# Ledger of designs, part 30: VHH binders against Pentatricopeptide repeat-containing protein At3g56030, mitochondrial

Target 1, 310 residues: Pentatricopeptide repeat-containing protein At3g56030, mitochondrial, of Arabidopsis thaliana (Mouse-ear cress) (q9ly43)
Amino acid sequence: STVNPNPTASPGRRTCVEFDNLIFKAGSSGDFEAVRRLLNSRVVNACFNTTATFKFLTNTDSYSSSLEDLRRILPQTDAGYTRKHSYETLIARLCKLGRIDDALVLINDMAIGEFGLSTCVFHPILNTLTKKNRIEEAWRVVELMRSHAIPVDVTSYNYFLTSHCYDGDVAEASRVLRKMEEEEEGVMSPDTRTYDALVLGACKSGRVEAAMAILRRMEEEGLSVLYATHAHVIGEMVESGYYALSVEFVMAYAGKDKRLDEENLGSLASKLIKRKRFKEAKMVLKEMSVRGLRMGDALREFHEKNVLQS
Below, E stands for the ipSAE of ESMFold2; O stands for the ipSAE of OpenDDE; V2 stands for 0.75 times the mean of E and O plus 0.25 times the DockQ between their complexes.

## First folded at step 16 (VHH; framework vhh_7ocj_1)

Design n2 (from j1 with T28E; at its last look DockQ between E and O 0.86; V2 from the best seeds 0.00; counts 0 for: pae E 2.2 > 2)
Fold by ESMFold2, look of step 16:
Structure n2 (fold): chain B 310 residues (1-310), chain A 122 residues (1-122)
Amino acid sequence: as target 1 above (310 residues)
Amino acid sequence: QVQLVESGGGLVQAGGSLRLSCAASGFEFDEYAMGWYRQAPGKQRELVAAITSGGSTRYGDFVKGRFTISRGNAKNTVYLQMNSLSVEDTAVYYCAASPEEWLKYIGDFDYWGQGTQVTVSS
């Protein structure tokens, strides 16, 4: 629990973990001048802020003296990337603590100081609000972005779209899609995460054939498919009783990415076992074995008792 | 909740006309695309007509100008005027609805009515 003596020791470049530990100790003890210096020094050492950088901030109060000290020293960090990234990581930390109003105070600080306010610093605010189903507040943040002439991007809209699709609210999802089409900076093209949300929405509506059609369109457009997107489809197939189709689906995509195969076949086998579809589960586990795919402990035990004993 | 209630079906002689209506509730009508489908015994359901919120229309090839879809947005109602009916038009006619931008990606309508029988006698 001791502070490492600085400038007298130079055995090599500090790691990101070492910088985060030093910032934690300095911030916890109230030495915010040390925090400022460490934020500058870590960038010079090619060690950028992490999700651990402001972990010394644990207070859930909407306003605190440690935040006021951070508000004083952040403008004093080196201009450019260092200062912008420090604000971004602090805003993300405040959002994790549920202190959205404080995050918005930092947005205003950046605007007043002309520190390069941009769309990306709003992302953790929008993400947190939409995940907590505070949709009306999230739209007010969009209006704040517009008041600063900051464009709303595809990533921002995807937070809304994913939230509505998770809830199965196709009407609200459609409204978000219309807003994306109406953006004044041109037509925004759907990206991989946009299609992930659409597949999720189709699955929540019980529309497995529509979900597969969307996956085919992603492939036609050259977009990569997330592991999570495959999981949405596999889950819906099993939930809807399409067991043979689910096996066919994972086999059609198998052989391209070993880690994806391990996740897809393993997840499917587990879901089939839970639903007592042991014949289909054995087929999937046998295929995992012949392909040399890793199994979790529970799947390995099932495989040893029910497949290998045959 | 979303409800689509068809009316106006019945028995008509070949060469006659019928007007189908679909009363819609439980959604913002001006944001939805609407459609009519039909299904004859032993056949698959097929598109008769569709209309966007902005009034653009599309018809199945078999319609050949005989049918007209329209919408009364103030009444939350979609209509199908069916003229020059023939025996081949005998089917159950279904009203359909989906949010318009969502439909572009999904490709099929989300909500369906219970249908109304149209029977054309010669």
Scores: ipSAE 0.474, ipTM 0.805, lowest interface PAE 2.2, mean pLDDT 87
Fold by OpenDDE, look of step 16:
Structure n2 (fold): chain B 310 residues (1-310), chain A 122 residues (1-122)
Amino acid sequence: as target 1 above (310 residues)
Amino acid sequence: QVQLVESGGGLVQAGGSLRLSCAASGFEFDEYAMGWYRQAPGKQRELVAAITSGGSTRYGDFVKGRFTISRGNAKNTVYLQMNSLSVEDTAVYYCAASPEEWLKYIGDFDYWGQGTQVTVSS
């Protein structure tokens, strides 16, 4: 249950931003007891940690000492959600800093302390490693998960799938898909990210028709489509010189989501202009105007100069 | 580099038989589905036969039991035995390959041979 972090701040309750700032001050000054208290307090006040919570931790001379202090105080946070969430947040921060080994140390801390180690705790690590094309290391992390009797979920596999598809390695992508099918713990079903990766793979391999087929399949299966998924297709069509087809594509999918339409048509128009495909660009911009879609400043200017004055 | 090399094509009389071979290299053959396609002049490319890594087969509607696709004992070879050939079977025949699981989602083969001509005379 994605707890919507935006509870209407009752008058007098500190906001997430305020807590983040307080934690930043405390952490930066070396007051980790204050950090502990604030971590407890923010959860009690229905204010979840954010990506900014541990921003005071940076790749500086104080990094090692600060991490040690954090490792000391996190076990002392309130048991249950507060403690687990704090570890997850810190692990994510460490991954952002490129400190994967230290993230794994925290995983071990969680395991020893029995602080609610779960699949989602590993996602930032797997995501970071696969994005960096450290695939073998990522698989070692999967083995680590298994060693702790933690199930490997579709999200975990999607990181691998996306990495291989991005590289255009369809053989490796296929192997990942096979592993997903062979997973014993429950019926692992492909999700929106799975199909996004496949569309990406199809596009990277120059198979726009295949990408379109996958999109149709998603629609038939009732799966929501990511903005990024359409972006892959639009990008590949333009890159490959399929300008008319790209216009047809965005028009065909327009009308369901205004924000998506703004993104797709706007992106396409920009790409077409960049490629000096002005006829097609004007078509897209006219359509945006007719639909009342918001245009960025550059597109608006182009529209005014080239469409409205003609 | 993935390579598919077709052989066994040629001229045959109506009612005759041909055996096409496709030698595959550059990939893990046992993880790939293999297929045969054909394209006649002025017509679209169409599936003749496909075989999964596990040995399951699929045939085009026009085949009607006349053709058999198989994975040979020879390493990395797929065959198409064609019997009772007719003039309508005249086409360029292409060998195709794709990772098995990838093919399930994409619905089309990734790799293609150069093709071999099959001509059936009346």
Scores: ipSAE 0.577, ipTM 0.836, lowest interface PAE 0.8, mean pLDDT 92
ESMFold2 (binder alone), look of step 16: mean pLDDT 84; pTM 0.857

Design n3 (from j1 with Y105W; at its last fold request DockQ between E and O 0.82; V2 from the best seeds 0.75)
Fold by OpenDDE, fold request of step 17:
Structure n3 (fold): chain B 310 residues (1-310), chain A 122 residues (1-122)
Amino acid sequence: as target 1 above (310 residues)
Amino acid sequence: QVQLVESGGGLVQAGGSLRLSCAASGFTFDEYAMGWYRQAPGKQRELVAAITSGGSTRYGDFVKGRFTISRGNAKNTVYLQMNSLSVEDTAVYYCAASPEEWLKWIGDFDYWGQGTQVTVSS
């Protein structure tokens, strides 16, 4: 969990980084009682766990013993949010380490202990498995969720959808969409990530026009567009040789978000330069300059040499 | 590999009937929407008929009850029964297929046959 600490914390309170460092030291030295105390203390001080909280746990010789100690002390953390949050954080760490089986063991610990098992606890596992194209295993996890009477949410389905769309497997993507539709009405509405996946799938299937249509629908529905969603379209356009269209695309969407504009135009310019499409690249860079958009060092150099001197 | 193979096209007199068949393979037929399109010389491709996996049908405006699309029970086949044919129905007819839920989002079919020629003489 990347929950941000309360910015209004009173002067003198330890920062999240400080807590993470203390936990790292304690965990590395094998003082797991200290780890437990620190996990409790940081939440009381509105300093939530980070991706660095269990960084001391690595794929080394001490892994097994450390995990056992963690499994011992986590149930002893403060009940409610602290305990649940700690399990979630550790599960995420295990997923990062590729220790999916151990993550599932923790899921079982939570179930037995009634430590607040919920849908979100499974997200890191599903995300990791689907990203690794371990789809069958991911579905087994979904079945596990159901066995615990835990609802499968849109986020969970989006992991599958994204994976299949990334692969350009429209048949499997469609199956996921069907499953989503079969869920209770109103509970499984497409969200930003759903649209992102669909745009990605359209692009990977060579359907750029469809991708754009989906993107437009997303905007019409008032959903926030991810940077990645535009990146899919830009990437596919360039990959497919639609250079003029890509320029038109980024220009059409420019003006609403400066950061997005910097990302889109900058990315496109870089891609065009890489493909030796200098005419189009210069057009994009000129537009960036006119709009006062920040350029990376490489683009700035290119702009100075090829646009300003021309 | 997805394959769509059309058959049943040919020459027919005005007022006559033809039955087109499309044999589908390489995918789970029951999860796909199927369609028939046609393209006349110098004209754009247009939808003739479509049928969902559940059997719901839609037709082009020009069909006016003359054509019927149906799914066969055997061999993953979709049919187009064409009655009361006119010279204006002369075209290449294409079978199309797409995963049904995907099609709802994309708005166009993913797979196409090679087409079969239908010629209606006066």
Scores: ipSAE 0.843, ipTM 0.940, lowest interface PAE 0.4, mean pLDDT 93
Fold by ESMFold2, fold request of step 17:
Structure n3 (fold): chain B 310 residues (1-310), chain A 122 residues (1-122)
Amino acid sequence: as target 1 above (310 residues)
Amino acid sequence: QVQLVESGGGLVQAGGSLRLSCAASGFTFDEYAMGWYRQAPGKQRELVAAITSGGSTRYGDFVKGRFTISRGNAKNTVYLQMNSLSVEDTAVYYCAASPEEWLKWIGDFDYWGQGTQVTVSS
């Protein structure tokens, strides 16, 4: 006759997912006072905003009544981390929606309110603009950063460098590198993302040996190599017909990171099969089997029919 | 489209001189490093001379002071003055170009001309 509590009932303190769901409901229904209160209370509960926090905002056209309401309540959130992070999260959401002008309005709101501008609020804006090849606008945002006495960091330059290297625009990539060398009297150091962009650029220009030299330099400096950086090299080796070298490359890096090994060997095997390089593909698949690496469905079928039957 | 057009090659007697020119177009000349390379039959292509946008020069060991690279930024042209030529200098000479900061990372020039023949007779 008594109700047995559900054993999966919510704990005594809300989770970050629960806060995001509550904010979604409140924002969708126009209850922005509830949004304000939830933004405050989530931080008190050690819950940071996420990419889901402002997902109730879905309009891709600039300026809506929902944004106006958010602009009204955000200054009224708790000062310090709570308010700053709320702005950062909303700016990133607006960038995802392609609403760059609105993101810049929020930058100005933060400046007027003296809420603590930093490089972090500019990064999603620069990333979005460079990925959309709106390079002139991205440089104007850099000038805006300078006007607020915010130094341009390696991450900011990396967005430009990656975009130009992806396009194979070596002249523009070189101009970015010159600007980076001029920063802080030549003290700015390349990081993992810089090396990734340079390897990508070498690969896009068909310079496999240069890409390998850059990768070795990256490793000698103790930098973590991104999965994407390996993918650039593997892709270019196959595109250029360096099939034996591609196998040697993935084998040289195998044995240290099982997820990386699965991606590298699996991707290479698929590319080799597509190119009718069955001898090399069989070699890669045999090694995947020996190392206990997971294969996708198409690779598993090929392996069963062509390797295990041999 | 980047274009590099060499001129000034030809037949010359040993001990003689030639001046090679390379007309460049399709890029911002004063942001690029320029170079001259040569390739004799059956031999690997080798650096003859290189010049930075700021005018700093470097020469292959075999040059031994006989050649001088220069650039006319107003004319988008790079030159190679070749003196005291010997039969061993017979080769196809190639103009090369790359953005300067990019070249530091890649290690080789991106753009090449079609070459001009230099033949030195004894």
Scores: ipSAE 0.601, ipTM 0.852, lowest interface PAE 1.4, mean pLDDT 88
ESMFold2, look of step 16: ipSAE 0.577; ipTM 0.840
ESMFold2 (binder alone), look of step 16: mean pLDDT 83; pTM 0.851
OpenDDE, look of step 16: ipSAE 0.804; ipTM 0.920
ESMFold2, fold request of step 17: ipSAE 0.398, 0.559; ipTM 0.782, 0.840
ESMFold2 (binder alone), fold request of step 17: mean pLDDT 83, 83, 83; pTM 0.847, 0.848, 0.847
OpenDDE, fold request of step 17: ipSAE 0.835, 0.842; ipTM 0.937, 0.938

Design n4 (from j1 with A97R; at its last look DockQ between E and O 0.01; V2 from the best seeds 0.00; counts 0 for: pae E 20.1 > 2, placed apart)
Fold by OpenDDE, look of step 16:
Structure n4 (fold): chain B 310 residues (1-310), chain A 122 residues (1-122)
Amino acid sequence: as target 1 above (310 residues)
Amino acid sequence: QVQLVESGGGLVQAGGSLRLSCAASGFTFDEYAMGWYRQAPGKQRELVAAITSGGSTRYGDFVKGRFTISRGNAKNTVYLQMNSLSVEDTAVYYCARSPEEWLKYIGDFDYWGQGTQVTVSS
């Protein structure tokens, strides 16, 4: 968890976007001393790094030299949050670039320098590897975490779980769940992402009823449901030809969150139209209208032509 | 290849007993929970009984102590002893497997046998 900088710091005149642009200019011109100063300054001004902070680092001819310069100046940033946050941000950037080995080099730098190595520093690496189905490598990273006495958290396991569930590998998913339960460092409890993965797994395996059961369980446990979780179910129902059921589903869950309703009903309507299920689509759109839900342009047009003029 | 082969079904009079067997192969039997489902004509499939690798059992509400699921020590077999059968128990009975943790969280099975017919006459 990124610790918020001292809220008592006088707000600087510059926005996060402005800092990102300044860092971009400095980094692009090879002025890494300026990059260092700006990294320090932005935190003092309660402006966190963003995904754009190191956008000047790209897979170009200057990549290696720039990375070396960054590795040189990051240890020179202000100790504590500023330095740690900068490493985290850069690691995330490297992962986005597909430079996992270089991200691991930075991990080593952090370890040697004692720059606040923590579980969250590894999340981008694990996420990237598991998304690329590099599962064995991801487990090696988990072992690396352990070797540094860094606890493996539920988020880390969720990456694996999601990957296996996406692939429909129920057995592997089960093994991950077991490992979660066997984790010695504290009581690991499934979270919203865990259940999202399970719903995904159920849907990918064509078990819509199971997915529904999981959703009910989430409700019983008081867990928030991700938009993506409903999307999995809606997608699978439509894909499997359960059109009436999909309408029932979105109607049953409607009324609690307007944004969720807009997303669910809108998505369903679009999918139904695409599949030329116009009767069901009209039902959904009528409901959206009755509830005052926002429609995208395409849906609005369809509604006007096919529902209002009929 | 995963195989579940049911046997022991047939015709029985009301009040009678049957013992169903499921022979499992193609996977590590002790790592999976096993279960029995049934489906009557025109009805939905329903859980009859489940047993974990550790021996914990769960039964459908209709069972009411009449049926017992067990795991064999040999030959990767799961059994369903059915006593006091009634006409309402007439159905195709299916053997099923599930990874244990998957069963715990999802409450579903990932693989089924072909089924065996059980018919209870009045």
Scores: ipSAE 0.268, ipTM 0.644, lowest interface PAE 1.6, mean pLDDT 91
Fold by ESMFold2, look of step 16:
Structure n4 (fold): chain B 310 residues (1-310), chain A 122 residues (1-122)
Amino acid sequence: as target 1 above (310 residues)
Amino acid sequence: QVQLVESGGGLVQAGGSLRLSCAASGFTFDEYAMGWYRQAPGKQRELVAAITSGGSTRYGDFVKGRFTISRGNAKNTVYLQMNSLSVEDTAVYYCARSPEEWLKYIGDFDYWGQGTQVTVSS
């Protein structure tokens, strides 16, 4: 006899991989009624859609897929989370395939059906367009969002900012920041990722001193500064030939976090050695020794032979 | 000129192992993410494994712990150790490069090798 078994421990419950495989088989064979049923039942089984859910939809001749069949059955999925998430997942898949116009058709389908458009549905479209440097198209998508009274969020603006900063286009990055500050009567504030993009832009424009000022502002505002952000600045300084300034930079930030100091000074010393900047590398290694910071074996050997003995 | 050359494929019995290699040239290997994809007859290309420039790894769900991706930056080579092979693993395996650490989609990769055939017999 069974003694009050746990309902969630039912044997034979499908996994998310099993649901994705079943949807792949059904979609590949043209059985879109099965696709609809599986999209509904997976949510009941706490198996939410993944990046693999619509992978049967491709641009190749090897498989039969039809967006029109998906457009027919998605409105027939269970209302609420299931239908909304199915649209979001399919839109993301279409963006990955480079089918932006088809993604916009689904946006319109959601609007007409009143299926709950939100800012998140537009994120993969904006991300894809900005990554491909199709900036004017991305702004037209922002206009579309506004036509549906959908607010533009920090994440949306960060896609633009990252793209402009990657290109070193400081003027356009500044315009994006101004637009962010205007949104929702000043409620929208830069986040850590916003500042990371600004640091990148400053470095790419040869404005290393501005990058340092931005990092100081992040600290003053209480924002977390990631190791990746510091490593990015250090790398750009060395690549651009600012060797003495790179030493000054890491020394200005040293003393607040011992693990961060070990990573920053160690990384800088290694980069300086690789560039044959031995005078600067010795300064960094000497400071690491004075502060009791750990060195890797290669740095320790270099330090013993070239700093302690001289 | 970017080149990716796969090797190590062949015929193996089910339950066997293979080690694939991809020799890279024409770019600064250490700065790029690398991946392995496969394409079985009549199927679309799918992710097997990816490794970032920093060494973080990702695997396709079907791998189930059987495969291991690694990189030898001194030799400009990415590896795929494949264990416990089954007939479903029969495919052409492709090496790929990406400038992005965001390895979510096949379009994240900008250069592909010619591929190496892996055939698993029962």
Scores: ipSAE 0.000, ipTM 0.104, lowest interface PAE 20.1, mean pLDDT 78
ESMFold2 (binder alone), look of step 16: mean pLDDT 83; pTM 0.846

Design n5 (from j1 with G107N; at its last look DockQ between E and O 0.78; V2 from the best seeds 0.00; counts 0 for: pae E 3.5 > 2)
Fold by ESMFold2, look of step 16:
Structure n5 (fold): chain B 310 residues (1-310), chain A 122 residues (1-122)
Amino acid sequence: as target 1 above (310 residues)
Amino acid sequence: QVQLVESGGGLVQAGGSLRLSCAASGFTFDEYAMGWYRQAPGKQRELVAAITSGGSTRYGDFVKGRFTISRGNAKNTVYLQMNSLSVEDTAVYYCAASPEEWLKYINDFDYWGQGTQVTVSS
């Protein structure tokens, strides 16, 4: 009954953070009936699960007792979105903890219960396995997807391609590309993440001109390039001795994000100084100063001595 | 460890023929595209011929039907038959290889042989 000091707010309505905190408290104390009720009620309040929803799970050992309690109550959540999203969120949490076998147990639970398996449920499993270089296990998960008639999508293949390209394994990357072409009789077209992986693979194989050609094609087609991909191209250009080109590349993409400009120009300047490319480094530092970009202490001292002194 | 070893180079009279061979090892031969490049003194390296795992071929414009690329998959070997040779064909000839699907996107060969000298005298 008390007057709400913020008249535009709905007094007492829970936020997503409040639901996550309540679930944390309930799960930590072993009150899984409360967890079940909170999973249902948060959806009614338009508060969907987050990456924090199951943060009370911290054990990295497989088959913990807390999982068994969750396996008991999840089928008892409201059917439809609530149950499906609760399984998805828990699977993602288990993958974050490295508990892949437990995530696969939940996959099987969903299959037996007919709770609506789809490709997206497998994505965190594939992502985790490929990032950890457990490629053979990841392919066995793809076989599991096929056994449930779950389609394998471009995103799934991109996890494999990215992993091989980061390793510079062009033969294995080529095999993934062939599998993608074989799907849907060649209908599986590369997307932005596919091209990002190819650019990184070209860089790892020392093919700077090929990486640039792919980037130009992406730009002409209106596809965006991840800033992390730009950083790898810059690094490879310097390693390969393309110093003037590296400066041109960074300048062409500068101006969109001040924090990323600081990282890209700053790291390029540092790399150029380390390789005694002082002419190119001075150009980058002058541009950083003109744009008002933050420099680290070493770069600032070099700039003051070598650029401002004339 | 990918390895490409060229052989069959040497001195030949203008109008003559020569057959180059490239023995390949360290990869699954039928997954790779193969090619021949050449570099004459003072010139840039240029494509002579390329062949896919399925046998599709491509030739540099200067070849004009005089050269033929082929592959013997049982011997992991790629060949270049060169006919009607002229002084302009004098160059170091290089064998090249890349995984085929990778090459479609990268458009540059990953692996190169040491090269074999071909000298055409008048």
Scores: ipSAE 0.294, ipTM 0.733, lowest interface PAE 3.5, mean pLDDT 85
Fold by OpenDDE, look of step 16:
Structure n5 (fold): chain B 310 residues (1-310), chain A 122 residues (1-122)
Amino acid sequence: as target 1 above (310 residues)
Amino acid sequence: QVQLVESGGGLVQAGGSLRLSCAASGFTFDEYAMGWYRQAPGKQRELVAAITSGGSTRYGDFVKGRFTISRGNAKNTVYLQMNSLSVEDTAVYYCAASPEEWLKYINDFDYWGQGTQVTVSS
């Protein structure tokens, strides 16, 4: 939950980008006291940390010393949101760098210092581990969460589910679903990302009809559909040679969101062209034109050459 | 590797009975839902019966109480008792399996046997 900093704070003159640059300069020069001050000032000025905030920390010779300095100054940041948010941001950076062990060290720092350790702090770690197919390690992190009396949420489980579904491992996916149902702390309900994973699993197993059924269920349940979810289906249909069906699919779901339509129809058109399915591609491009949807340069060129001149 | 092996099919006269068996291996049987499907020549595959790990059952509309699906206590086996068979029941019958939690969402079985022929003569 992105806790909005104090709404009463007068907007500072500096933007998030400016703060990131200042922190970069300070961190790169080894001025970590300045980094601390800037982290505090940033929040007071209603500027959240970004993925670029700790970009000065890299896998170089200075990594260890810089991390040590950060571990020293973060506890000295303003208590509450500023400190917690800074730890979260740094943990995310460490995960991006592949420094999972160091991220866990920061988790321990937060625990000892009582700096607001929560479920969301673990998400980058779980996401990174599951994406790297380090599943056992990810489960150890879940156990770590439990040991700190931190609830495991649907997002955490979705990382596992997505990983297994991506691999087409329906047995393991099913086990994750079961664990979700058995979760003691409240009724855990599948969310949009859960269904995305299931659609992915269905597609990876070549069951396009099943994927479509899941999408219908999402609609019935009032769940929003991710762009990625449609992409899974479109990709699998084309891969499996269901060209006419793919056209029907994008047409059926078109009209609700222009941006989504641009992405879906554009993606499909590109895929069809690559497969030399020009008849179907032209159909999609005509529809894009009729709807006033933006076409990428390549698609536009194709449309002009093959549709408008014909 | 998951294996489903059907047996018990054959020729039977109208009004007769057959008991199909499916021997399952390669997975945790108690965590899987089991099912029987059939496909007649020129027709689509259709659900005959399904049973959850907990013993809940579902039947196709055409069954009308004539068939019973059950799980065996031993040897990871699922059965289909078919009574009052008619010529319309002639088909290849397939055993199917799926992780139960997965099946709740996907509503399609993941694993299939080779099938056993059931022929009902007039």
Scores: ipSAE 0.507, ipTM 0.809, lowest interface PAE 1.0, mean pLDDT 92
ESMFold2 (binder alone), look of step 16: mean pLDDT 82; pTM 0.840

